# Designs tried in a protein design chat: VH-VL binders against p58978. Part 33

Target 1, 218 residues: p58978
Amino acid sequence: MTNTEIFNKLTNAIVTQDIAGCAKLTQEALDAGISPLDIITKGLSPGMKIIGDKFEAAEIFLPQIMMSGKAMSSAMEILTPELEKTKVEGEEGTGLAITFVAEGDIHDIGHRLVTTMLGANGFDILDLGVDVLNETVIEEAAKRKGQKIILVGSALMTTSMLGQKDLMDRLREENLRDSVKCMFGGAPVSDKWIDEIGADATAENAAEAAKVALNVMK
Key: E = the ipSAE of ESMFold2; O = the ipSAE of OpenDDE; V2 = 0.75 times the mean of E and O plus 0.25 times the DockQ between their complexes.

## First folded at step 14 (VH-VL; framework fv_retifanlimab)

Design b2 (at its last look DockQ between E and O 0.56; V2 from the best seeds 0.00; counts 0 for: pae E 6.4 > 2)
Fold by OpenDDE, look of step 14:
Structure b2 (fold): chain C 218 residues (1-218), chain A 122 residues (1-122), chain B 111 residues (1-111)
Amino acid sequence: as target 1 above (218 residues)
Amino acid sequence: QVQLVQSGAEVKKPGASVKVSCKASGYTFTRYYMNWVRQAPGQGLEWIGIIWPSGGSTWYDQKFKDRVTITVDKSTSTAYMELSSLRSEDTAVYYCARLPYRFGSPYAFDIWGQGTLVTVSS
Amino acid sequence: EIVLTQSPATLSLSPGERATLSCRASQSVDSYGNSYMNWFQQKPGQPPKLLIHDASNRATGVPSRFSGSGSGTDFTLTISSLEPEDFAVYFCQQYSNWPYTFGGGTKVEIK
């Protein structure tokens, strides 16, 4: 199979929630000499994008998203060791992504996907999880002052946006704003909102988030 | 007992400002969002804005953004809604309503104040 | 903003009858498997009272005769058998996006 064919099959495996097939194809791709990053960016991520789009269009529901996520996770279990190997060999400098879901919000699907994509794109990851206090985020940022850091917050509820605004305000108050990049995502988050709260960027999906983060960190 | 108690009725002239209070009791004030909703006589419900008491962050409907200020006093567990440049069309009953975190709680306005009538007339 | 359209505007029924109220959203109010639609009951001189949250969950203390259903853009509140105290105005409300919006209401009145 050509690399393109493998990528298409990976995409399809994600879209059809073929967990076993996704893992198998992932291994096959590696065996064919395809880089882990290409497997993710050209095969798996496009599938997740399709799933995201379908969900937004109400063509699929949460169970399908979760299953696709599981397929992605299955692939990542295979790819992670290879990615780590590559990082050790010298892909340094992308920076640390501190990922979290805002206080009061426990939706973690988008958060997990974004975290995975960031890791796949060379970021070191500090995953703070869900229902995270802004104080915790600030503390972690403060501990790492001087490092190349991007805060990546996910909000799936509108009210979580208030937490984002608060976080940005607190970062400024603590004189940390200039030492970190800030990206927020989620269904209710818009460019207008990002501008309003003084954050750096937003993304519509996990794949885009990784790309945007890379650009923001340049 | 969980309750929200609002200040009394107000009569204002056009162009004036009104500040309505909402005192919370029976629950942790800072663990809930506070919302303001109004209802003109014989009309439907109109959401005004929201505040996160813990951090003080607010968001307002665009319709009110230039005229409304929502604040809280954590020490007294009281939320405030101030509306300036009052117009006749601002005549309404104003309600405060709490919104709990979705985590383990209904994501809805589960507790309301009794309402405050604000009448704007020349 | 998300516009909520309730129908009918007025529903005239007798005690014991079944009431079916509709709420249609201009766009989907679903997110990650949840429908951010709530129903309220309001009686004259009183604030709204929460009946249903997240499309189908009865609030605490709400009688079993009240039920909510629907997803996406179409939602229904059903009162299986109307009691005298159920004659009131009912509002749907969405939390999917800012600004939060209410339907125009359905008045359930005694025939």
Scores: ipSAE 0.783, ipTM 0.895, lowest interface PAE 0.6, mean pLDDT 92
Fold by ESMFold2, look of step 14:
Structure b2 (fold): chain C 218 residues (1-218), chain A 122 residues (1-122), chain B 111 residues (1-111)
Amino acid sequence: as target 1 above (218 residues)
Amino acid sequence: QVQLVQSGAEVKKPGASVKVSCKASGYTFTRYYMNWVRQAPGQGLEWIGIIWPSGGSTWYDQKFKDRVTITVDKSTSTAYMELSSLRSEDTAVYYCARLPYRFGSPYAFDIWGQGTLVTVSS
Amino acid sequence: EIVLTQSPATLSLSPGERATLSCRASQSVDSYGNSYMNWFQQKPGQPPKLLIHDASNRATGVPSRFSGSGSGTDFTLTISSLEPEDFAVYFCQQYSNWPYTFGGGTKVEIK
């Protein structure tokens, strides 16, 4: 079986919510010598992208996304120990990623994937979780002033977006704006919105998010 | 009891400013967005802008951006909307309306103030 | 900005009749399997009152004769059997993107 065939099967296992099959295919990919990062970025992440697109198109609903998330989680349980074995000790200039889901928003599927991708790409991680108050993000950034920090926030709903503007306004008020980089994601977030609130970046998916974050932190 | 109570009617000359207040009671003021919407006599509804009371951040419809300021006083649970450089076309009833943003709540203006008539005439 | 076009501008009907009100958005107001479209009722001298949220969900205390349907760009409010208190103006309103916008309204009046 070729690496491409393995990746396609992993993608399909996510899309069809085959939890046990996804775990089995993940182990088979490792046994075939495929790196944990390639398994994630070439097999699993494309499946989550397809599921997200289907949800946006009203072809599936929240329960199906949750089940695909469980398939992803089962694969990550296998991959996390392997990622630790291959993690490069933080190179100078990578930095700390403080990740969170906006206040009032508890949809965390994209958040978990983005956090995993950032960690896999050399960021130290402070994962604040879901339903995070802007005040908490400000406090964590303030006590680490002088460190190389990127704030990575996620929102699923349009009504959560004013919270992103509020965070940027508060960073400026607290004299922290120049101490951090700020990246926001989620379906309602656009390049125009990022420019409007004065943030640094957005990305269309979790794999791109890690790459964009690395570039922003240069 | 959840309530939004607005200040009384105002009569203004062109070029003046008006500041309308909206006093919230019966709920946690900082847990809901506050919006301002206006309605000219016999006309439809026009959204002006929004404020996050917790942090004070705002967003305004570009039509109003140069002339409107929305603020809050958290200690009194009161929102304010100030519109400057008034014109006769600004004659309208001005409403405050709260907007839930937390998951599981309806994404709709569920509670409105009673409205404040602002009349701009020479 | 998302323009909402309501039709007809006026419905002249009698009590007991069915009212069908349309709202068309200039672009989709859907995201993640949700439609960010609401409906309001307004009587003279009163603020708007929420009837339907998220296209099809009745607000608390709204009678079952009111129903909402539709998705994407095309939405409908239906009043299955008009009561005397239902003669009012009805507005659709979208939350999909800023600025939030309202339709021009449909006046339901006694024939």
Scores: ipSAE 0.070, ipTM 0.637, lowest interface PAE 6.4, mean pLDDT 85
ESMFold2 (binder alone), look of step 14: mean pLDDT 93; pTM 0.939

Design b3 (at its last look DockQ between E and O 0.55; V2 from the best seeds 0.00; counts 0 for: pae E 5.3 > 2)
Fold by OpenDDE, look of step 14:
Structure b3 (fold): chain C 218 residues (1-218), chain A 122 residues (1-122), chain B 111 residues (1-111)
Amino acid sequence: as target 1 above (218 residues)
Amino acid sequence: QVQLVQSGAEVKKPGASVKVSCKASGYTFTRYYMNWVRQAPGQGLEWIGIIYPSGGSTWYDQKFKDRVTITVDKSTSTAYMELSSLRSEDTAVYYCARLPWRFGSPYAFDIWGQGTLVTVSS
Amino acid sequence: EIVLTQSPATLSLSPGERATLSCRASQSVDSYGNSYMNWFQQKPGQPPKLLIHDASNRATGVPSRFSGSGSGTDFTLTISSLEPEDFAVYFCQQYSNWPYTFGGGTKVEIK
């Protein structure tokens, strides 16, 4: 099979919630010499995007999303060790990504993907997890004042966005805003929102997030 | 007992400002969002805005953005809604309502104040 | 904004009858498997009372005769057998997007 065929099959496995198939194809892709990053960005992530779009269009429901997420997780279990092996010694200077899901939000699939992608692209990772208080984020940023840091927050609800706004305000109040880069993602997050709260960037998906983060940190 | 207690009825002239208070008790004030909703006589419900008491961040309906200010006093667990440049159309009962989003709590306005009637008349 | 349309505007029924109330959203209020639709009951001179959250979950203390269903853009509140105290106005409300919006309400009145 061509790499393209493998990618298409991976995408389809996610879209059709084929957990076993996704894992198998992931291994097959690795065995074929395809990089873990390519497997994620060209095969798995496109599938998740499709699932997200379908959900937004009310074409699929929560159970399907969850199953697709499970398929993704299954693949990531296989890929994570490989990604760690290929950890491109971050070009001296990529920086530290502090990742978190906003307070009140417990959705971690996107967060995990973003975190993984950032790591794969050379960022040092501090994963604060889910339901993270803005105070915690601020404290971690403060502890590392002077380091090259990007805060990467995920929000899936409108109220979480309000938390993002609050975080940005507090960063300014604490005189930390200029010492950190701030990126937020999630379904309700838009470029307009980023501008509104004075953050640096947003991304539509995990793959893009990594790219955007790299650019923001340059 | 979890409750929200609002200030008393107000009568204002057009162009004036009104500030309504909402005192929270029985729960951790900073862990819930506070919302303001109004209802004109015989009309439906209209959301005004929201505040995150923990950080003080607010978001308003565009309709009110230039005239409304929502604030909190954490020390007294009290939320405030100030509406300026009052018009006759602002005559309504104003409600505060909390929004929980933690630990499996319903994502809804589960607790409401008793309402504050604001009458704007010449 | 998301516009919520409730129907009928008025529902005249007798005690013991089944009430079916509809709420239609101008766009989907679903996100990540959740339907951000709530139902409230309001009686004269009182604030709204939460009945149903997240489309189908009864709030604490709400009788079993109340049920919510639906997803996407179409939602229903059902009262299986009306009690005298159930005659009131019912509102649907969405949390999916700013601004939060309410339906126009359905008045359930005694026939």
Scores: ipSAE 0.762, ipTM 0.887, lowest interface PAE 0.7, mean pLDDT 92
Fold by ESMFold2, look of step 14:
Structure b3 (fold): chain C 218 residues (1-218), chain A 122 residues (1-122), chain B 111 residues (1-111)
Amino acid sequence: as target 1 above (218 residues)
Amino acid sequence: QVQLVQSGAEVKKPGASVKVSCKASGYTFTRYYMNWVRQAPGQGLEWIGIIYPSGGSTWYDQKFKDRVTITVDKSTSTAYMELSSLRSEDTAVYYCARLPWRFGSPYAFDIWGQGTLVTVSS
Amino acid sequence: EIVLTQSPATLSLSPGERATLSCRASQSVDSYGNSYMNWFQQKPGQPPKLLIHDASNRATGVPSRFSGSGSGTDFTLTISSLEPEDFAVYFCQQYSNWPYTFGGGTKVEIK
């Protein structure tokens, strides 16, 4: 079976919510010598893009996209240790990425991938998980004042976006804004929103997120 | 019991300011957005703005942005809406309404205050 | 800003009759597999009461005679058999984007 055929099967497993099949195919791809990054970027991520596009177009609904997310998560459980073996580090760390999903939001579609891609691109990682209070993010940043820090937050719903504005407002009020870079992503987040709240960046997907984060930290 | 209790009716002259309070009870105040909505006599509902009580950040409809201030006092679980430079057109019932925003919650104004009539003399 | 247009402005009906209320949005309020449209009931001197959230979900304590449907730009509230307490004004409301907006209302009154 060619690498292209393996990638197409991985994509299809995501699109059809085949959780166990996705994990099996991921392991088979690793055993065949395909790099973890290629498995993600050529097989898994295209599937999540298809599902994301269908979700945005209202062709599928929350249960389906959540199940595709579970398939992605099962693959990432296999791939994350392998990515850590291939991690690229600079002479000094590129910085600490504090990653989180906004308070009130537990969708981790893309969050795990963004965190993994940041780590694979040389960032140290503090993954705060989902449903994260702004106070927790502020506290972690304040503990590490003086370090190179990027805050990477995501939200799925428009109703969770005021929390992003609140985080930026509070960073300014507590004199931490200049101590960190701030990047937000997720379906409702736009360049206009980033400008409005005074954050540093957004990105369209996980691979782009890692590249944008590297650039912002330079 | 989840409740939002607002301050009493106000009568104001044009050019004055009014500050309406909204006391929350029966729930964790900082875990829900607070919104303000008004309704002029015989008219529909008009959203004014929203506050994130945990940090105090706000967003206002542009129609009100230069005249409205929404604040909270976390220690008393109370939200406030202050509207300045009052005009006769500001005569309305002003409501506070909470908005759940956590995953799995209804994304709707599920609890409203009783309303506060603000009358601006002509 | 998303404009919500409700029709008819007034429904004059008798108890036991079926009421059908329409709400049309100036642009889609659908996203992420959800329709960001709610319905409220309001009686004179009272605050609005949540009736339907996310197009079709009844709020807690709302009788089954109330149902909501629709997607995109076109939404319907149906009251299958009017009871005396159902004669009120009904508003649709979107929360897809700021500013949040309300329709102008449909008054359901006794014929």
Scores: ipSAE 0.175, ipTM 0.651, lowest interface PAE 5.3, mean pLDDT 85
ESMFold2 (binder alone), look of step 14: mean pLDDT 92; pTM 0.937

Design b4 (at its last look DockQ between E and O 0.37; V2 from the best seeds 0.00; counts 0 for: pae E 5.1 > 2)
Fold by OpenDDE, look of step 14:
Formats: structure tokens, sequence, C-alpha cells
Structure b4 (fold): chain C 218 residues (1-218), chain A 122 residues (1-122), chain B 111 residues (1-111)
């Protein structure tokens, strides 16, 4: 199979929620000499984008998204060791992504996907999980002052946006704002909102989030 | 008992300001959002804005953004809504309503104040 | 903003009858499998009372005769058998987007 064919199959495996197939194809791709990054960016991520788009179009529902996420995760389990090898041999410059879901927000799918994608794109990951207090985020940022850090917050509820605003305010109050990059995502998050709260960026989906994060960290 | 108790009725002139209070009791004040909603006589409900008491962050409906200020006093578990440059059309019953985190709780205005009538007349 | 249209404006029924109230949103209020639609009951001189949250979940203490259904843009509140105390105004409300918005209400009155 050509690399393109493999990528298309990977994409399709994600879109069709073929977890086992996704894992198998991932291994095959590696065996064929395809880089982990290419597998992710050219095969898996496009699939997740399609899933995201379909969800927004109400063509699929939460269960499908979750299953696609599992397919992605299965692939990442295979790819992670390889990515780690690449990181050891590669450029040390991407930085640390601190990922979290705001306090009170129970939605973690987007968070998981974003976290996975960030890791796949070379970020060191500190996943704070869900229902995270802004204080916790601030503490972690403070502990790592001077490091190249991006805070990545996910919100799927409108009220979570208030937490984002609060976080930004507190970062400023604690004199940490300039020491960190801040990205927020989620259905209710817009560029306008990012501007309003003084954050650095947003992204439409997990794949884009990784790309945007890379750009923000340059 | 969980309850929200609002301040009494107000009569104001056009151009004046009004500040309505909402005292919360029976629950952790900082663990819920506080909202303000108004209802003109014989009309529907209109959302004004929301505050996160813990951090103080707010969001207002664009219609009120320039005239409304929502604040809280955590020490007294009291939320406030101040509306300035009052107009006759601001005549309404103003309600405070809490909104819990959707973490194991209904994501809805589950507790309301009794309402505060604000009358704006010349 | 998301506009919620309720129909009918007035519903005249007798005790024991079934009431069906509709709420249509100008855009979807769903996100990640959740429908951010709530229903409230309001009686004269009282604040609204939460009946249904997240489209189909009865609030605490709400009788079983009340039920909510729907997703996306179309939602329904059903009262299986009207009790005298159920004659009131009912509002739908969405949390899908800021600003939060309410429907115009449906008045359920005694025939």
Amino acid sequence: as target 1 above (218 residues)
Amino acid sequence: QVQLVQSGAEVKKPGASVKVSCKASGYTFTRYYMNWVRQAPGQGLEWIGIIYPSGGSTWYDQKFKDRVTITVDKSTSTAYMELSSLRSEDTAVYYCARLPYRFGSPYAFDIWGQGTLVTVSS
Amino acid sequence: EIVLTQSPATLSLSPGERATLSCRASQSVDSYGNSYMNWFQQKPGQPPKLLIHDASNRATGVPSRFSGSGSGTDFTLTISSLEPEDFAVYFCQQYGSWPYTFGGGTKVEIK
C-alpha cells in the first residue's frame, strides 16, 4: 500500500470508529516506515476533524465521537513510545502544555482529544484533568515560572467561560500572565471571547488546537 | 433551607440607578453562579447577566452591558444587581436565580429569589 | 441570540386532559449529546419554578405527570393529566449559548 492509501485507511478507521482496525493500521504504517507524526497528522487527525465536523452537523452523536476517540487512543498507545524516541532525538523546543477542564465542567472528551493531540505534536503534557480549580492551574503555572508553558483550557458549557475569564484575571494579578501562553477551546469559545479575556488563542478542534499551540509557542 | 431573599420594591425616576440585593442561604454561595432575570408586567422573562461569586467574573446580555453591574459580597453571601440610567421600560420584577455547576447537579436555575419590583416612573 | 418560540400561546384544557407544549429554538441548543433546554412553571406573583432540565429530566419534587422530550431545535413539555394546580404559564429556556433566552410562554388555562 502506498502511504496515501494507509493514511486514507487510518482516516476511515477513525471516521467509522474501527478501534481494532485503527490500531492495526497504525502498526502497519509504522512497519512501513511512516513516521509517527505523519501517521497522526495525515491519517488520524483528519479523521478526527471529520468526526468533529459531522458532530457539528448533527450527523453523528456523542457515542460515535467517544468511539472515535477510543480509536484515536488505541493508535496513540502504539505511537506514544515512538514519539518519545523522536523527542529524545529531536528538537527540545515545543514546551509544556498544561491541560485542564474548568471547575464544574463535566465534559472531558474534548479535553482528552486536545491533550492527546498536543502530546502527539511534541508537547510535554501536564494533564490536570477535569473540574480543575483555577487556583490549581495558577499554582502549577507558578511552579514552572520561566519554563515554556501553554495553558490549555477546555470548556463545553457557557458558564465555563466565566472560569476562563477569572483565570486570566488571576494570572494577571499573580504576575504570571506574561510567563505563560493561554489557549481556550470548546463549543462556546470564540475568537471574540479570547480577545475579550486577553487569552492568546482558540481552536475549532483538537487537531487545530495542536497546530495553534505550536504556533503560539514559537 | 436553601433560599434566595431579595430586597424590597423600589420606585425610581428615569435616569436614576437601582441596586437590588439577593441574599443566599442554605448553600455554599461560591459554588454556584448567580443570575439576574427580569420580567416586565405581563411579559416574558429576560436574562440580564451572570456572575461567578468565587472569582467575580461576570457576563451580561449585550442589551444591558453598559448599564448593569452585577457584584457579590462573599462575606454576606449576597449578590447585587445595579442598573443605571433607568427607563420606564426597565419597570419589571427582577429575580435572582442560582445556577449550579453541572457536575452532578441540574444545569438550571433551580432556586429563585422572590423577586423585586422596580418601578420607573416620572 | 437563540430565539425560542413557544406554541401555542394559550392552551385551554380541562382537568384530566393531556397538555402538549412546544418550544422551538432558532438554532440547536445541543452540545456533546446534551440538550440545554429547561422548562419552568410560573404562577401569578411567584417566581418561575424549574420543572424540567436538560430537555427530559424532571427536577426534584416535580410530579411524574410532567415530562420533557426533544433535541436540537424542537422540544416538548407534556402534562399527561392536568391537575388544577397545573394551570399556569410555562416557559422554556436555553443554556446552549449566551445570552440565555426564554420562550414567550404558554398559558395553560382552564377551559
Scores: ipSAE 0.687, ipTM 0.850, lowest interface PAE 0.9, mean pLDDT 92
Fold by ESMFold2, look of step 14:
Structure b4 (fold): chain C 218 residues (1-218), chain A 122 residues (1-122), chain B 111 residues (1-111)
Amino acid sequence: as target 1 above (218 residues)
Amino acid sequence: QVQLVQSGAEVKKPGASVKVSCKASGYTFTRYYMNWVRQAPGQGLEWIGIIYPSGGSTWYDQKFKDRVTITVDKSTSTAYMELSSLRSEDTAVYYCARLPYRFGSPYAFDIWGQGTLVTVSS
Amino acid sequence: EIVLTQSPATLSLSPGERATLSCRASQSVDSYGNSYMNWFQQKPGQPPKLLIHDASNRATGVPSRFSGSGSGTDFTLTISSLEPEDFAVYFCQQYGSWPYTFGGGTKVEIK
């Protein structure tokens, strides 16, 4: 079985919501010497993109998205310890990444990938999950004032973008804007939008998100 | 009963300001966007802007950006729209309209206020 | 800004007849596999009332004689058999981008 065939099987396990099969294939890929990062970026991530595209096209519904997310979670439980073996050496802590999906937006597509990639690149992680109120994000940032923090938020729906502006406005009102870096992603997010709301960055995909976050925090 | 009740009709001179209120009842005020839309006599509808009541953030149509302010008072579940430097062309019925934004709800103005006629005449 | 052009401006029909209303957008209002187009009914002295959301979905309580169709830039509201209460002005409205915009309206009146 070639690496391409293994990646295709991983992708299919996500798309067909085969939770146990996804975990088994993940372990088989590790046993075959495939790196945890390649398993994520070449096998699992393409599956999550396919399932997200199908939801946008009304070909599947919320239960299927949630079950694909569970399949992704089962793979990540296996991969997280293995990613610890590949962590970058010897540097002062990169910082804390507080990751979340915007209020009113409960799709978990890509959020787990971004969180995983940030952790693999040396960030400490506080994963707030989905449908997160801005006041929760503000509270967590305020508790940790003085620490190196990046807020990493995403919105999958156009209707959630006013919430991103609101978070930036409230950070300024609470005198926390200079205490944190802010990165937003998701299909509707552009460089122009980032400039408009006064955030720090956006990224094209999960792998780029980790790279961009590292640069922003330097 | 979900309801939006607006303040009464206003007559203003050019150059003045008007502040229209919109009191919400029967639903959780902070879980819906609030919008303002106007309709000049015998004409179509014109969107003015939107507010996120939970945090107060707004976005305005460029045509109104320098003259409009939309605010909320969460304690009274009331939205306000203030339009300054009034001109005769601002004569219209002004509506507030609520907009669901959470997943699972239709993104459409599902509840409207009764409208407030603002007449600008010299 | 996305301009919505409705046609005809006036549609003169009798009760029981079929009404077909057109709305054309200056650019696509599609994203995420959905069409971001709504339809409203407005009677004299009343605020607009939601009929159709997302191009084809009837709002709660709207009779089955109302249907919406279309995608991209071309949208249609159909009233299969007009009732006396259906004589009103109909507006399309897009939310694909800010500012949100409305069409100029189609008045459906008694012939």
Scores: ipSAE 0.199, ipTM 0.665, lowest interface PAE 5.1, mean pLDDT 85
ESMFold2 (binder alone), look of step 14: mean pLDDT 92; pTM 0.939

